# Miniprotein binders against q6w4x9r395to579, part 34

Target 1, 185 residues: q6w4x9r395to579
Amino acid sequence: GHCSLEGGSFVTTFDARPYRFHGTCTYILLQSPQLPEDGALMAVYDKSGVSHSETSLVAVVYLSRQDKIVISQDEVVTNNGEAKWLPYKTRNITVFRQTSTHLQMATSFGLELVVQLRPIFQAYVTVGPQFRGQTRGLCGNFNGDTTDDFTTSMGIAEGTASLFVDSWRAGNCPAALERETDPCS

## First folded at step 22 (miniprotein)

Design ek14
Fold by OpenDDE base, fold request of step 23:
Structure ek14 (fold): chain B 185 residues (1-185), chain A 82 residues (1-82)
Amino acid sequence: as target 1 above (185 residues)
Amino acid sequence: STTRLRIEFRDISEEQAKKVEEIIRFEAEKAGVDVEFEYHDGRLTVEAEGSPYVIDWFLYIVRLRLWWEMDGVEIYVIKVES
């Protein structure tokens, strides 16, 4: 499964459903029992302009009971809150520079993350087949059915992205704005 | 069926308790879970009730956020099936 966060406010789920939202919060991108130590992948969005529609991805966070990795445009911060030089390696996670503009987080448990730092901060999440039907968050449920991708954290299927996205907030943040748009447009 | 969740925080300051309450209240509202709080002498007690599915997620996200946003806060959990 491939999930993408592009163009600042565009998301394409594992099931290839595209949508757009404008929010300034930390959101659960991927939560799954396949992630060890209660792990979750999160996305941090912030205001990129003066209007509510000017929002962008500013960081990706992997959080578990044993790991805390924050990938932002400026640095990679780990468990102790200190920036680390790359490559950074834990027991089952490695963060390294893939290209001059791309970082990669590789794991031993079937999660891969590629982050484009510049010119636009974008993220690409790949999960192995063992994650099928066992994912939730902004990246969807990876079950091959796009119609239920907007299932909220409470298990309710929504027709639009707004309530879906808001349900995956991992912070006390205001509600997001939603517009279904092709990320390639 | 419903699950009753009791969360306890021990040796927590009033200031910390307020922050914890803000986090939990927010998540409870999102989940549609009724919550009650009691703080007394360094102990914060939280009672919540909902379906097993909702409570499970509620607990997960609360734990996650507390770990992310709060330092030095230990959580004790009691689940009662009903």
Scores: ipSAE 0.813, ipTM 0.922, lowest interface PAE 0.6, mean pLDDT 93
Fold by OpenDDE base, fold request of step 23:
Structure ek14 (fold): chain B 185 residues (1-185), chain A 82 residues (1-82)
Amino acid sequence: as target 1 above (185 residues)
Amino acid sequence: STTRLRIEFRDISEEQAKKVEEIIRFEAEKAGVDVEFEYHDGRLTVEAEGSPYVIDWFLYIVRLRLWWEMDGVEIYVIKVES
């Protein structure tokens, strides 16, 4: 499964459903029992301009009982608040520079993250087949059915992205704006 | 089916308790979970009720956010009753 966060406000789920939202919060991208130590992947969005439609991804965070890894748009990688030199390796996670503009987080448990630093801070999430039907968050449920990708944290399938996105907020933030738009348009 | 969750925070200041309450209340409202708070002498007690599915997620997200936002605050799950 491949999930992408592009263009500052566009998301494509594991099931290849594209949508757009404008929010300034931390969101659960991926939560799954397949992630060890209660792990979750989160995305931090912030205001990038004056208007409400000017929002952008500013960081990606992987949290577990063992790690608190933050990859920020300023190219700083931290774990548990401490800056780390790359390549950085933990028990089952390695963060390294893939190219001059890309960082990669590789794991031993079937999660892969590529972060594009320039010109736009973007993220690409890949999960193994063992994650099928066992994911939730902004990246969807990875079950091959796009019609139920907007399932909220309460297990309710929504027809639009608004309530779906807001249900995955991991902070006390205001509601987001949403518009279903093809990221390639 | 309804599950009742009781969690406690010990050796927590009043200010910390307020912050914890803000986090938990926000998540409870999103989840449609009824919550009650009691703070007394450094102990914050939270009781929550909801369906098993909702309570499971509620507990998870609360733990996650506390870990992310409030270092040093430990959560104790006292009771889960179905």
Scores: ipSAE 0.853, ipTM 0.933, lowest interface PAE 0.5, mean pLDDT 94
Fold by ESMFold2, look of step 22:
Structure ek14 (fold): chain B 185 residues (1-185), chain A 82 residues (1-82)
Amino acid sequence: as target 1 above (185 residues)
Amino acid sequence: STTRLRIEFRDISEEQAKKVEEIIRFEAEKAGVDVEFEYHDGRLTVEAEGSPYVIDWFLYIVRLRLWWEMDGVEIYVIKVES
């Protein structure tokens, strides 16, 4: 399955449901029992323009009991707050420069992340078939049904992206702004 | 059925306890989890109550946010009663 985070705060879920939101916070992008050590993938959004309602992706974070890997738009990769030279390897994770504009995080547990650094900071998440029906977060539940991809952290399917996105905040942050556009709504 | 969760944090300062409480209050409000706090002698005790699904997520997201936002703070799960 494929999930994308593209410019203008656009997201496409593992079930191919597109939506847009505006918010400045850290969000749970993907959580699954398939990720070792209670791991999660998180996305950090911040202001991107003069308007208070414009936000964009500024970092992607892989966090577990063992790892705190941050890939930021300033092209610095850290683990537990320490900058790392690429390629960077752990027992089950490798982060490397795929091209002059793209970084990749490859894992032994079926998660792969490609980060486009330029011209716009974007992220592309790929998960193996073992994740089917086993994910939650901004990338949806990967169950083949787009009607319940907006399932909140409470397990409630919502009709709007804003309530869904706000439930996945991983920080004491204000709710998403109402200027978002959902292509399906 | 309802799950009752008791967790505690040991040997933490009042300043650390305030930060932990801010995280937990926010997540409890989002999840509709009823929480009570007691801080005494370096120990912060949290009682939480909600549905099994909600308590499971609550514990997970609290732990994850503490890993992300704080150092040197560990959760001890004392009781999970359903």
Scores: ipSAE 0.758, ipTM 0.884, lowest interface PAE 0.8, mean pLDDT 87
Fold by ESMFold2, fold request of step 23:
Structure ek14 (fold): chain B 185 residues (1-185), chain A 82 residues (1-82)
Amino acid sequence: as target 1 above (185 residues)
Amino acid sequence: STTRLRIEFRDISEEQAKKVEEIIRFEAEKAGVDVEFEYHDGRLTVEAEGSPYVIDWFLYIVRLRLWWEMDGVEIYVIKVES
């Protein structure tokens, strides 16, 4: 299964459902019992322009009981807050420079992450078949059906991307419905 | 049915407890989980109640956010009853 984060705010799920969202927060991209130590992959988005609708990916995070690996748009890789030279290897995870513009995180548990650093910070997530039907988050549920890929953290299938995305926030961030509007713009 | 969850944080400062409470209140509000807090002598106790699915996600996301946002804070699950 393949999930992509492109153009700052475009997402294509494991079931190939495309959507776009705009938000400044950390989001659960992928959570699954197949990830060891209660692991999750998270995506960090921040404002990239003059309006709230201009947000882009600024970091991808693999987080578990044992690991806190951050790959950020400034091209620095950290684990538990400590900057690491590449290639960087733990027991289950290897992070290395794939090309001058791409980094790769390979794992022994069926997760692969490729990060394009330039010209635009983008991410590509690949999971093995053992993840089928066992994922949740912004990348969807990987069940072969696009109609329920917008399943919220409470297990409710939504018809809109915004409600789905807001449910996967991993930070004290306002929901889209709570955002203030500048009357003068 | 209803699941009741009791969790604790031990040997944490008032400042750490405030940050933990902010995270837990946000996740509880989002999930519709009722929570109660008690802080005494470096121990923060949290009582939470909701459906089994909601409590399971609540505990998971709280733990994940603590790993992401804080250092030196560990969560202890004292009781899970349904």
Scores: ipSAE 0.774, ipTM 0.888, lowest interface PAE 0.8, mean pLDDT 87
Fold by OpenDDE base, look of step 22:
Structure ek14 (fold): chain B 185 residues (1-185), chain A 82 residues (1-82)
Amino acid sequence: as target 1 above (185 residues)
Amino acid sequence: STTRLRIEFRDISEEQAKKVEEIIRFEAEKAGVDVEFEYHDGRLTVEAEGSPYVIDWFLYIVRLRLWWEMDGVEIYVIKVES
């Protein structure tokens, strides 16, 4: 399964459903029992301009009971808030520079993350086949059905992205704006 | 069926309790869960009720957010009644 966060406000789910939203919050991208220690992958969005429609991805966070990894454009920060030299290694996670503009987070449990730092901060999430049908969050449920990707945190399938996205907020923040758009356009 | 959740925080300041309450109330509202709070002398007690699925998620997201937003705040006691 491949999930992408591109163009500042575009998301393509594991099931290849594209959508767009504008929010300034932290959102759960991926939560799954396949992630050890109650792990979750999150995305931090912030204002990129003066209007409410000018939002962009500013950081990706992996959070579990054992690990806290924040990847932003300028640095990688861990549990103690310190910027780390790369490669950074934990028990089952490695963060390293893939290219001059890309970082990669590799794991032993079937999660891969590639982050493009420049010119646009973008993220690409890959999960192994063991995650099929067992994922939740903005990246969808990875079950091969695009029609139910907008399932909320409460297990309710929504027709539009607005309530879906808002249900995956991981912070006290206002509701997001939603517009269905092909991120490849 | 209905599940009742009780969360207790100990050795928590009033300021911390207020922040915890804000986080929990937000998540409770999203989940459609009724919550009650009681703070007394460094102890914050939270009561919540809902379906098993809702309560499971509610507890998870609360734990996650507390870990993310409030380092050092621990949930000391969790009681679940079904």
Scores: ipSAE 0.807, ipTM 0.913, lowest interface PAE 0.6, mean pLDDT 93
Fold by ESMFold2, fold request of step 23:
Structure ek14 (fold): chain B 185 residues (1-185), chain A 82 residues (1-82)
Amino acid sequence: as target 1 above (185 residues)
Amino acid sequence: STTRLRIEFRDISEEQAKKVEEIIRFEAEKAGVDVEFEYHDGRLTVEAEGSPYVIDWFLYIVRLRLWWEMDGVEIYVIKVES
């Protein structure tokens, strides 16, 4: 399954459902029993302009009982607050520079993350088939059905991205603003 | 049905307890979980009540946020009643 976070705060879920949102917060991107040590992948969004509709991805975080790996737009990789030389390996995670503009986090548990650092900070999440039907978060539930991809943290399928996105906040922050309208409006 | 959860934090300062309470209040409000706090002698006790599904997520997200936002704070689950 493939999930992407692209410029203009676009998200495409594991079931290929596209949406856009506007918010300044840390969000649960992917949570699953398949991630060891109660792990989650999180996405950090911040203001990128003067309008509340101008938000962008500034960091991706893999967080578990064992690890706090931060890949940020300033091109620094840390684990538990300490900057790391690349390639960086743990028992089950490897972070390395794929190209001059891309970093990759590969894992032994079926999660792969590719981060584009330039020209725009973007992220691409890939999970193996063992994750099917076992994911929660902004990347959806990976069950092959786009009609319930907007399932909230309370287990409620919503018709709009805004309530869905708000439920996945992992921080004391304002609710997201949904922009499903044409770019010109 | 309703799940009642009691958790506590041990050997934390008043300042740490205030930050933990801020996180827990936010997540409780978001999830519709009723919470009560008591801080005494470095121990923060939290009583929480909600549906089983909601309490499970509440505990998960609180722990995740503590790992993300704080140092030196560990959560102890004392009692879970269904």
Scores: ipSAE 0.771, ipTM 0.887, lowest interface PAE 0.8, mean pLDDT 88

Design gh10
Fold by OpenDDE base, look of step 22:
Structure gh10 (fold): chain B 185 residues (1-185), chain A 91 residues (1-91)
Amino acid sequence: as target 1 above (185 residues)
Amino acid sequence: SELEEIAKTILEAVKDLLYAVNENDEEAIKRAIERLEEAAKRAEEAGFEKVAEGVERVIEAVRNGEEDPWIYLMVRWLEWYLEEAMRRAKE
């Protein structure tokens, strides 16, 4: 399964459903029992302009009982708040520079993350087949059905992205918006 | 149903807890946790062990002073367990 976060506020789920939203919060991209130590992948969005509709991805966070890894445009920060030189290794996670503009997080448990740092901060999530039907979050449920990807954390199917996205927030934040805006925002 | 009532109670208490955490209201946090503990007990007695476990994880996260992303993640797991329980109950 492949999930992408592109163009500042565009998401394509594991089931290949594209959508967009505008929010300024941390959201759960991937929750799954297949991730060890209650792990989850999260995305941090912030304002990129003066209007509420101008938001963009600013960081990706892997969080578990054992690890906290924050990948932003300028640095990789671990659970102790220290910026790390790459490659950074834990027991089952490695973060390293893939190219001059791309970082990669490789894991032993079937999760791969590629982050494009510039010119646009974007993220690409890949999960193994063992994750099929066992994922939740903004990346969807990886069950081959695009029509049910907007299922909230409580299992309610939503017709629009805003309520779906809000259900996966990981903090106290304003409600997400679904508006027609500049594709670069 | 019993599960629906338990779920309602849990979700309301979680909402209150998260609000209290955001406001740094220790007394309100304590009250919400007490309500959750009671709900967890009720869930366990009703045979929904995973739901009870989920509640305890949320409580633990708050008691340990974990950051918001972790607390909310625990809440999402609890919601997962509730949803699964409800799904099974309908089968």
Scores: ipSAE 0.883, ipTM 0.945, lowest interface PAE 0.5, mean pLDDT 94
Fold by ESMFold2, fold request of step 23:
Structure gh10 (fold): chain B 185 residues (1-185), chain A 91 residues (1-91)
Amino acid sequence: as target 1 above (185 residues)
Amino acid sequence: SELEEIAKTILEAVKDLLYAVNENDEEAIKRAIERLEEAAKRAEEAGFEKVAEGVERVIEAVRNGEEDPWIYLMVRWLEWYLEEAMRRAKE
């Protein structure tokens, strides 16, 4: 399954449903029992451009009981707040520079994250087949059906991206804005 | 149903807890945690073990002074356990 965060504000779910939103918050991108130690992947969005309503992806976070790996727009990688030189390895996670413009986080538990640093900060999430039907968050539920990918944290299927996105906030943050539905991703 | 009443109690208490944490209101935090502890006991006695464990993990995260991303993640796990329990009860 593939989920992408592109163009600063566009998302394509594991079931290939595209949407766009603007919000200033940390959001749960992927929650799954397949991730060890209560792990989750999160996306951080912040203000961009001259408009107060414009936001873009500024960091991706892998959070578990053991690790808090942050890959940020400034190209710094940290774990539990400490800057790390690449390649960086734990028992089940490796972060390395894939190319001059891309970083990769590979894991032994079926999650892969590729981050494009330039020219636009973008992220690409790949999960193995064991995740089918076992995910929640901004990347959707990976059940092969695009009609219910906007399922909130309380199990409600929403018709708009902004209500869905708001339910996945991981902090006390303002509500998100949806500017348009864009199939590009 | 009993599960629906337990879920309503949990969700209301979690909402109050998150607000109290944001306001640094220690007494409101204590009151919300007491409501959650009572609801967790009800959930466990009714056989909803994952729900009870989820509530306990939210309480632990708040008591340990964890950062918002972790606290909210524990809440999202609790919500998932509640939905799963509700879904299975209707089957």
Scores: ipSAE 0.772, ipTM 0.880, lowest interface PAE 0.8, mean pLDDT 87
Fold by ESMFold2, fold request of step 23:
Structure gh10 (fold): chain B 185 residues (1-185), chain A 91 residues (1-91)
Amino acid sequence: as target 1 above (185 residues)
Amino acid sequence: SELEEIAKTILEAVKDLLYAVNENDEEAIKRAIERLEEAAKRAEEAGFEKVAEGVERVIEAVRNGEEDPWIYLMVRWLEWYLEEAMRRAKE
């Protein structure tokens, strides 16, 4: 299964459903019991600086009880806050330079992440077939049906991307759509 | 019905806990944790072990001063366990 974060604001789910959103927050991309140590993959979005209403991907985070691996737009890779030389290897994770513009995180548990650093920060998530039907987050539920890919953290299938995305916030953040316009204007 | 009442209690207490953490309100954090500890005991006594574990992980994350992404991830696991428990109860 493949999920992608492209063009700063576009997402394509494991079931190939495309959508776009804008929000300043950390979001859960992928949550699954197939990831060890309560692991999850997260995406960090921030204002792009071009307009008040636009945001872009600025980092991808793999977070578990043991690791917090951050791959950021400034091309720095950290684990638990410490900068790491590449290739960087733990017991079950390896991060290495694929090309001058791409980094790869390979794992023993069926998750692969490829990050394009330049010219636009983009991320490509690949999971093995053991994840089918066992994922939640912005990358969808991987059940082969695009009609319920907008399933919220409470298990509710939504018809709009904005309600779905807001449910996957991993912090105290404003709702993207509501905060883009002044309610008094 | 019992599970639905337990879930309502848990979700209300989690909402209060997250708000209290954001406000750095130590007394509100303590009160929300007490509510969650009571709800975890109810869940375990009713046979919902994963729900009880999920509640305890949220409490641990807050007590340890973990960052927001970890705290919210523990909440998302708790929500998933609640959904699965409710689905199984209806089967």
Scores: ipSAE 0.770, ipTM 0.875, lowest interface PAE 0.8, mean pLDDT 87
Fold by ESMFold2, fold request of step 23:
Parts: C-alpha cells; sequence; structure tokens
Structure gh10 (fold): chain B 185 residues (1-185), chain A 91 residues (1-91)
C-alpha cells in the first residue's frame, strides 16, 4: 500500500483517494496495531507562501513508546530530541540517506518511509499487506474502498477533507481548511 | 446499551480533559481524570478491558506531562478501541 504527501499540501491515500488541505498542526498520518509500541506516523504542517491559509509539510515523525524520530525539512534527523548521524539504526528501524535529496526510513515491521528533502519536502509511505484494513489516519483505512477513506477518529465517514483532517489532529490547533482539488491538478 | 453509555461518558470526559490541558486548568484536569477513572472502572467491570486500558493510558500521558502528540495518540487509540468494541457488539 502507498500513501503520498506531495506538493506541500496534497495527500493520496492507501486507497488512491487524493485530497488537499491546509492546516497548521501535527496530524496522525498512519496509526496501526501493526506498528510496535503503540506506534504511529505523523505529519507536521506549517504556514507556507504569502497567504496565511497556505500550509505545507515540514516534518514527518515516527512516534512510539521507544522512539520519536523526526525527519524535518532542515535535513536534521533526531530521535527523542537528539540529532543523529546517518545511517542511524535502532533495533527495528534504520534511517539512511538514499540519495543526495532523499532519506529513507526502513523498518522490520513493514513500514517504509521515503522523504524527499529538495526541491520540495515530500513524503512517501509504503506499508506491507499485513496493514490491509488495519490503518487509520490521513492515509486512510486501506480497505480498497475510497468512499470511506474520510473516516474520522470517531469512525464517522465525512464528506469533506477538512472535517476528516481535523479529527486526526495531534494537538490543539486551528481547524483545517479544505481546498477543492481538480483530479488533474 | 451499556457500552454506548460508557463510551458517551468517556468521550465527554476526554473532550473536557483535552480542553483543560490546553488551558492549563489544573482543577478541570483533576475533575476530568476522576470522571475517566470512574468510567474505566465501569468498562473493566463490564468486560471491556482494552477500553479501560485505553482510558488509563490517556490519564497516564496527561499526569506524566507528555507532549501533545503522545497525549492525542493515546486518545486516538482509545477511540479506536471503543469503535472496535461497538463493532464486535453488533456481530
Amino acid sequence: as target 1 above (185 residues)
Amino acid sequence: SELEEIAKTILEAVKDLLYAVNENDEEAIKRAIERLEEAAKRAEEAGFEKVAEGVERVIEAVRNGEEDPWIYLMVRWLEWYLEEAMRRAKE
């Protein structure tokens, strides 16, 4: 399964549903019992451009009881607040420089994250088949049905991206702004 | 059902707790935690062990002064446990 965060504000779910939103917050991108230690992948968005309503991806966070790995647009990788030299390895996670512009986080539990640092900070999430039907968050529920990918943290299917995104906030943040997305944009 | 009543109590108390944490209102935090502790006991006695554990993890995160991402993640786990319990009750 593949989920992508592109163009600063575009998301494509594991079920290939595209949407766009703007919000200044940390959001739960992927939550799953397949991740060890109550783990989740999170996306951090912050203001971009000249408009106060435009935001873009600025960091990706893997958070569990053991680790808080932050990969940020300043190209610094930290774990639990400490900067790490790459390649960085834990018992079940390896973060390394894939190319001059891309970092990769590989894991033993079926999660893979590729982060494009330049020219635009983007993220690409890949999960193994064991995650099918076992995910929640901005990347959707991975059940093959795009009509319920906007399922909130309370299990309610929403018709708009902004309400869906707001339910996945990981902090007290302003409400997200939905922007209609032409499928060809 | 009993589960629906427990879930309503938990979700209302969690909303109050998160608001109180954001406002740094120690008295409101204590009141919300007391409501959650009572609801966790009801959930455990009714056989909803994962729900009770989820409530306890939210309380622990707040009491330990954890950062917002962790607190909110524990809430999202609790919400998922509630939804799963309700889904299985319909089977």
Scores: ipSAE 0.772, ipTM 0.878, lowest interface PAE 0.7, mean pLDDT 87
Fold by OpenDDE base, fold request of step 23:
Order: structure tokens, then C-alpha cells, then sequence
Structure gh10 (fold): chain B 185 residues (1-185), chain A 91 residues (1-91)
């Protein structure tokens, strides 16, 4: 499964459903029992301009009982809040520079993350087949059905992205705004 | 159903807890936790062990003073367990 966060506010789910939202919060991208130690992948969005529609991805966070890794445009910060030199290695996770503009987080448990730092901060999430039907969050449920990707954290199917996205917030933040993308784009 | 009632109680208490945490209202936090502990006990007695565990993890996160992302993640896991329990009950 491949999930992408592009263009500042665009998301394509594991099931290849594209959508757009504008929010300024931390959101859960991927929650799954396949991630060890109750792990989850999160995305941090912030204002990038004056208007409500000017929001962008500013960081990606992997969070578990044992690890906290924050990848931003400027640095990689780990559990103790210290910026680390790359490559950074834990028992199951390695963060390293893939190219001059890309960082990669590789894991032993079937999660791969590629982060484009420049010119636009973007993220690409790949999960193994063992994750099929066992994912929740903004990246969807990876079950091959695009029509149920907007399922809230409580299992309620939503027709629009706003309530769906809000259900996956990881903090007390303002409500997300929605602009649905053209499925043909 | 019993599960639906338990779920309602849990979700209301969680909502109150998160609000209390945001307001830094220690007394309100304490009250919400007490409600959750009772709900967890009820869930366990009704055979919904994972739900009870989920509640306990939320409580632990708050008691330990964890940051919002972790607290909310624990809440999402609790919601996961509730949803699964409800789904199984319908099967």
C-alpha cells in the first residue's frame, strides 16, 4: 500500500483515493496493530499563509511506546528532543539520507517512509501486504475499497473529508476544512 | 445493549477528560478518571477485556502527563477496541 501527502494539503490513501483538506493540527496517518508498541505515524500541518486554505505539511512523526521520531524540513528529532546526525538507528528503525532532498525511514516491521524535504515538504508512506485491512487514519484502511476510506475513528463512514480528518486529530485543534479533489486529476 | 451503554459512558467520560486536560483542571481530570475506572471495571466484568485495557491506557497516559499526541493515540486505540467489540457483537 502506498499513501502520499503532497502539494501541502493533498492526500492519496492506500486505496488510491485522493482528497484535499486544510487543517492545522497533528493527525494520525497510520494506526495499525502491525506497528510494534502501539506505534503510529502522524502528520503535522501548519499555516503556510494568511488564508485558511494556505496550510501545509511541516513534519512527520513516528510515535510508539519506545520511539518518537520527528522529521521536519530542518532536522530529525528523537525521543530526548535532540537533533540527531544521520543515519539514526534504533532496534527496528533507521533514518537516513536517501538523496540530497529526500530522507528515508526504514523499519523491520513493514513500514517505509520517504520524506521529500525540498522544494516542497512531502511524505510517502509504504506498508507491506501484512497491513492489508489492518490500517486506520488519514491513509485509509487499505482494503481495496475507496468508498469506505473516510471512515472515522469510531467506524462511521463519512461522505466528506472534514469530519473524517477531524476524527483522527492528535490534539485540541480547530476543525479541518475540506476541498474534495477531482478523481480524474 | 450492555456494550452500547458501556461505550456511551466511556466516550462521554473520555470527552470530559480531554476537555479537562486541555483546561488543566486537575479536579475535573480526577473526576473523569474515576468515571473511566468504573467504566473499565464494568467493561471487564461484561467480558470486554480489550476495551477495559484501552481505558486503562488512556488513564495511564493522562496520569503520567504524556503529551497530547500520545494521549489521543491511546484514545484512538480505545475507539478501535470499542468499534471491534461492537462489530463482533453484530456478527
Amino acid sequence: as target 1 above (185 residues)
Amino acid sequence: SELEEIAKTILEAVKDLLYAVNENDEEAIKRAIERLEEAAKRAEEAGFEKVAEGVERVIEAVRNGEEDPWIYLMVRWLEWYLEEAMRRAKE
Scores: ipSAE 0.891, ipTM 0.949, lowest interface PAE 0.4, mean pLDDT 94
Fold by OpenDDE base, fold request of step 23:
Structure gh10 (fold): chain B 185 residues (1-185), chain A 91 residues (1-91)
Amino acid sequence: as target 1 above (185 residues)
Amino acid sequence: SELEEIAKTILEAVKDLLYAVNENDEEAIKRAIERLEEAAKRAEEAGFEKVAEGVERVIEAVRNGEEDPWIYLMVRWLEWYLEEAMRRAKE
């Protein structure tokens, strides 16, 4: 399964459903029993402008009981809160520079992450077939059905991306918006 | 059903807990945790062990002073367990 976060506010799920939202919170991209130590992949969105529609991805976070890895445009921060030189290696995770503009997080448990740092901060998530039907979050449920990708954390199917995305927030944040708001409205 | 009642109790208490945490209201946090502990016991006695475990994980996260993303992740796991329990109950 391939999930992408592109253009600052666009997401394509594992089931290849594209959608757009504007939010300024940390959101769970991927929750799965297949991730060790209750691990999850998260995305941090922040304001990139003055309007509510000007939001962008600013970091990707892998969080588990054992590891915390924050990949941002400028640095990779780990458990101790310090920037690390690459490649950074743990027992099951390796973060390294793939190209001059791309970082990669490789794992032993079927999760791969590629992060484009410049010119636009974007992320690409790949999970193995063992994750099929066992994922939740903004990347969807990886079951081959695009119509149920907007299932909330409580198992409710939502019709809008906003409500879906809000259900997967990982903090107390303002509500997400699905569409660009008209500044004149 | 018993599970539905337990679920409602848990979810309400979780909501209160998260609000209390956000407000840094220690007394409110304590009260919410007490309610959750009771709900967890009820869940365990009713045979919903994973739900009880999920509640305990949320409590532990808050007691340990974990960051918000971790606390919320624990809540999402609890929600997962509740959903699965409810699904199984209908089968």
Scores: ipSAE 0.889, ipTM 0.948, lowest interface PAE 0.4, mean pLDDT 94

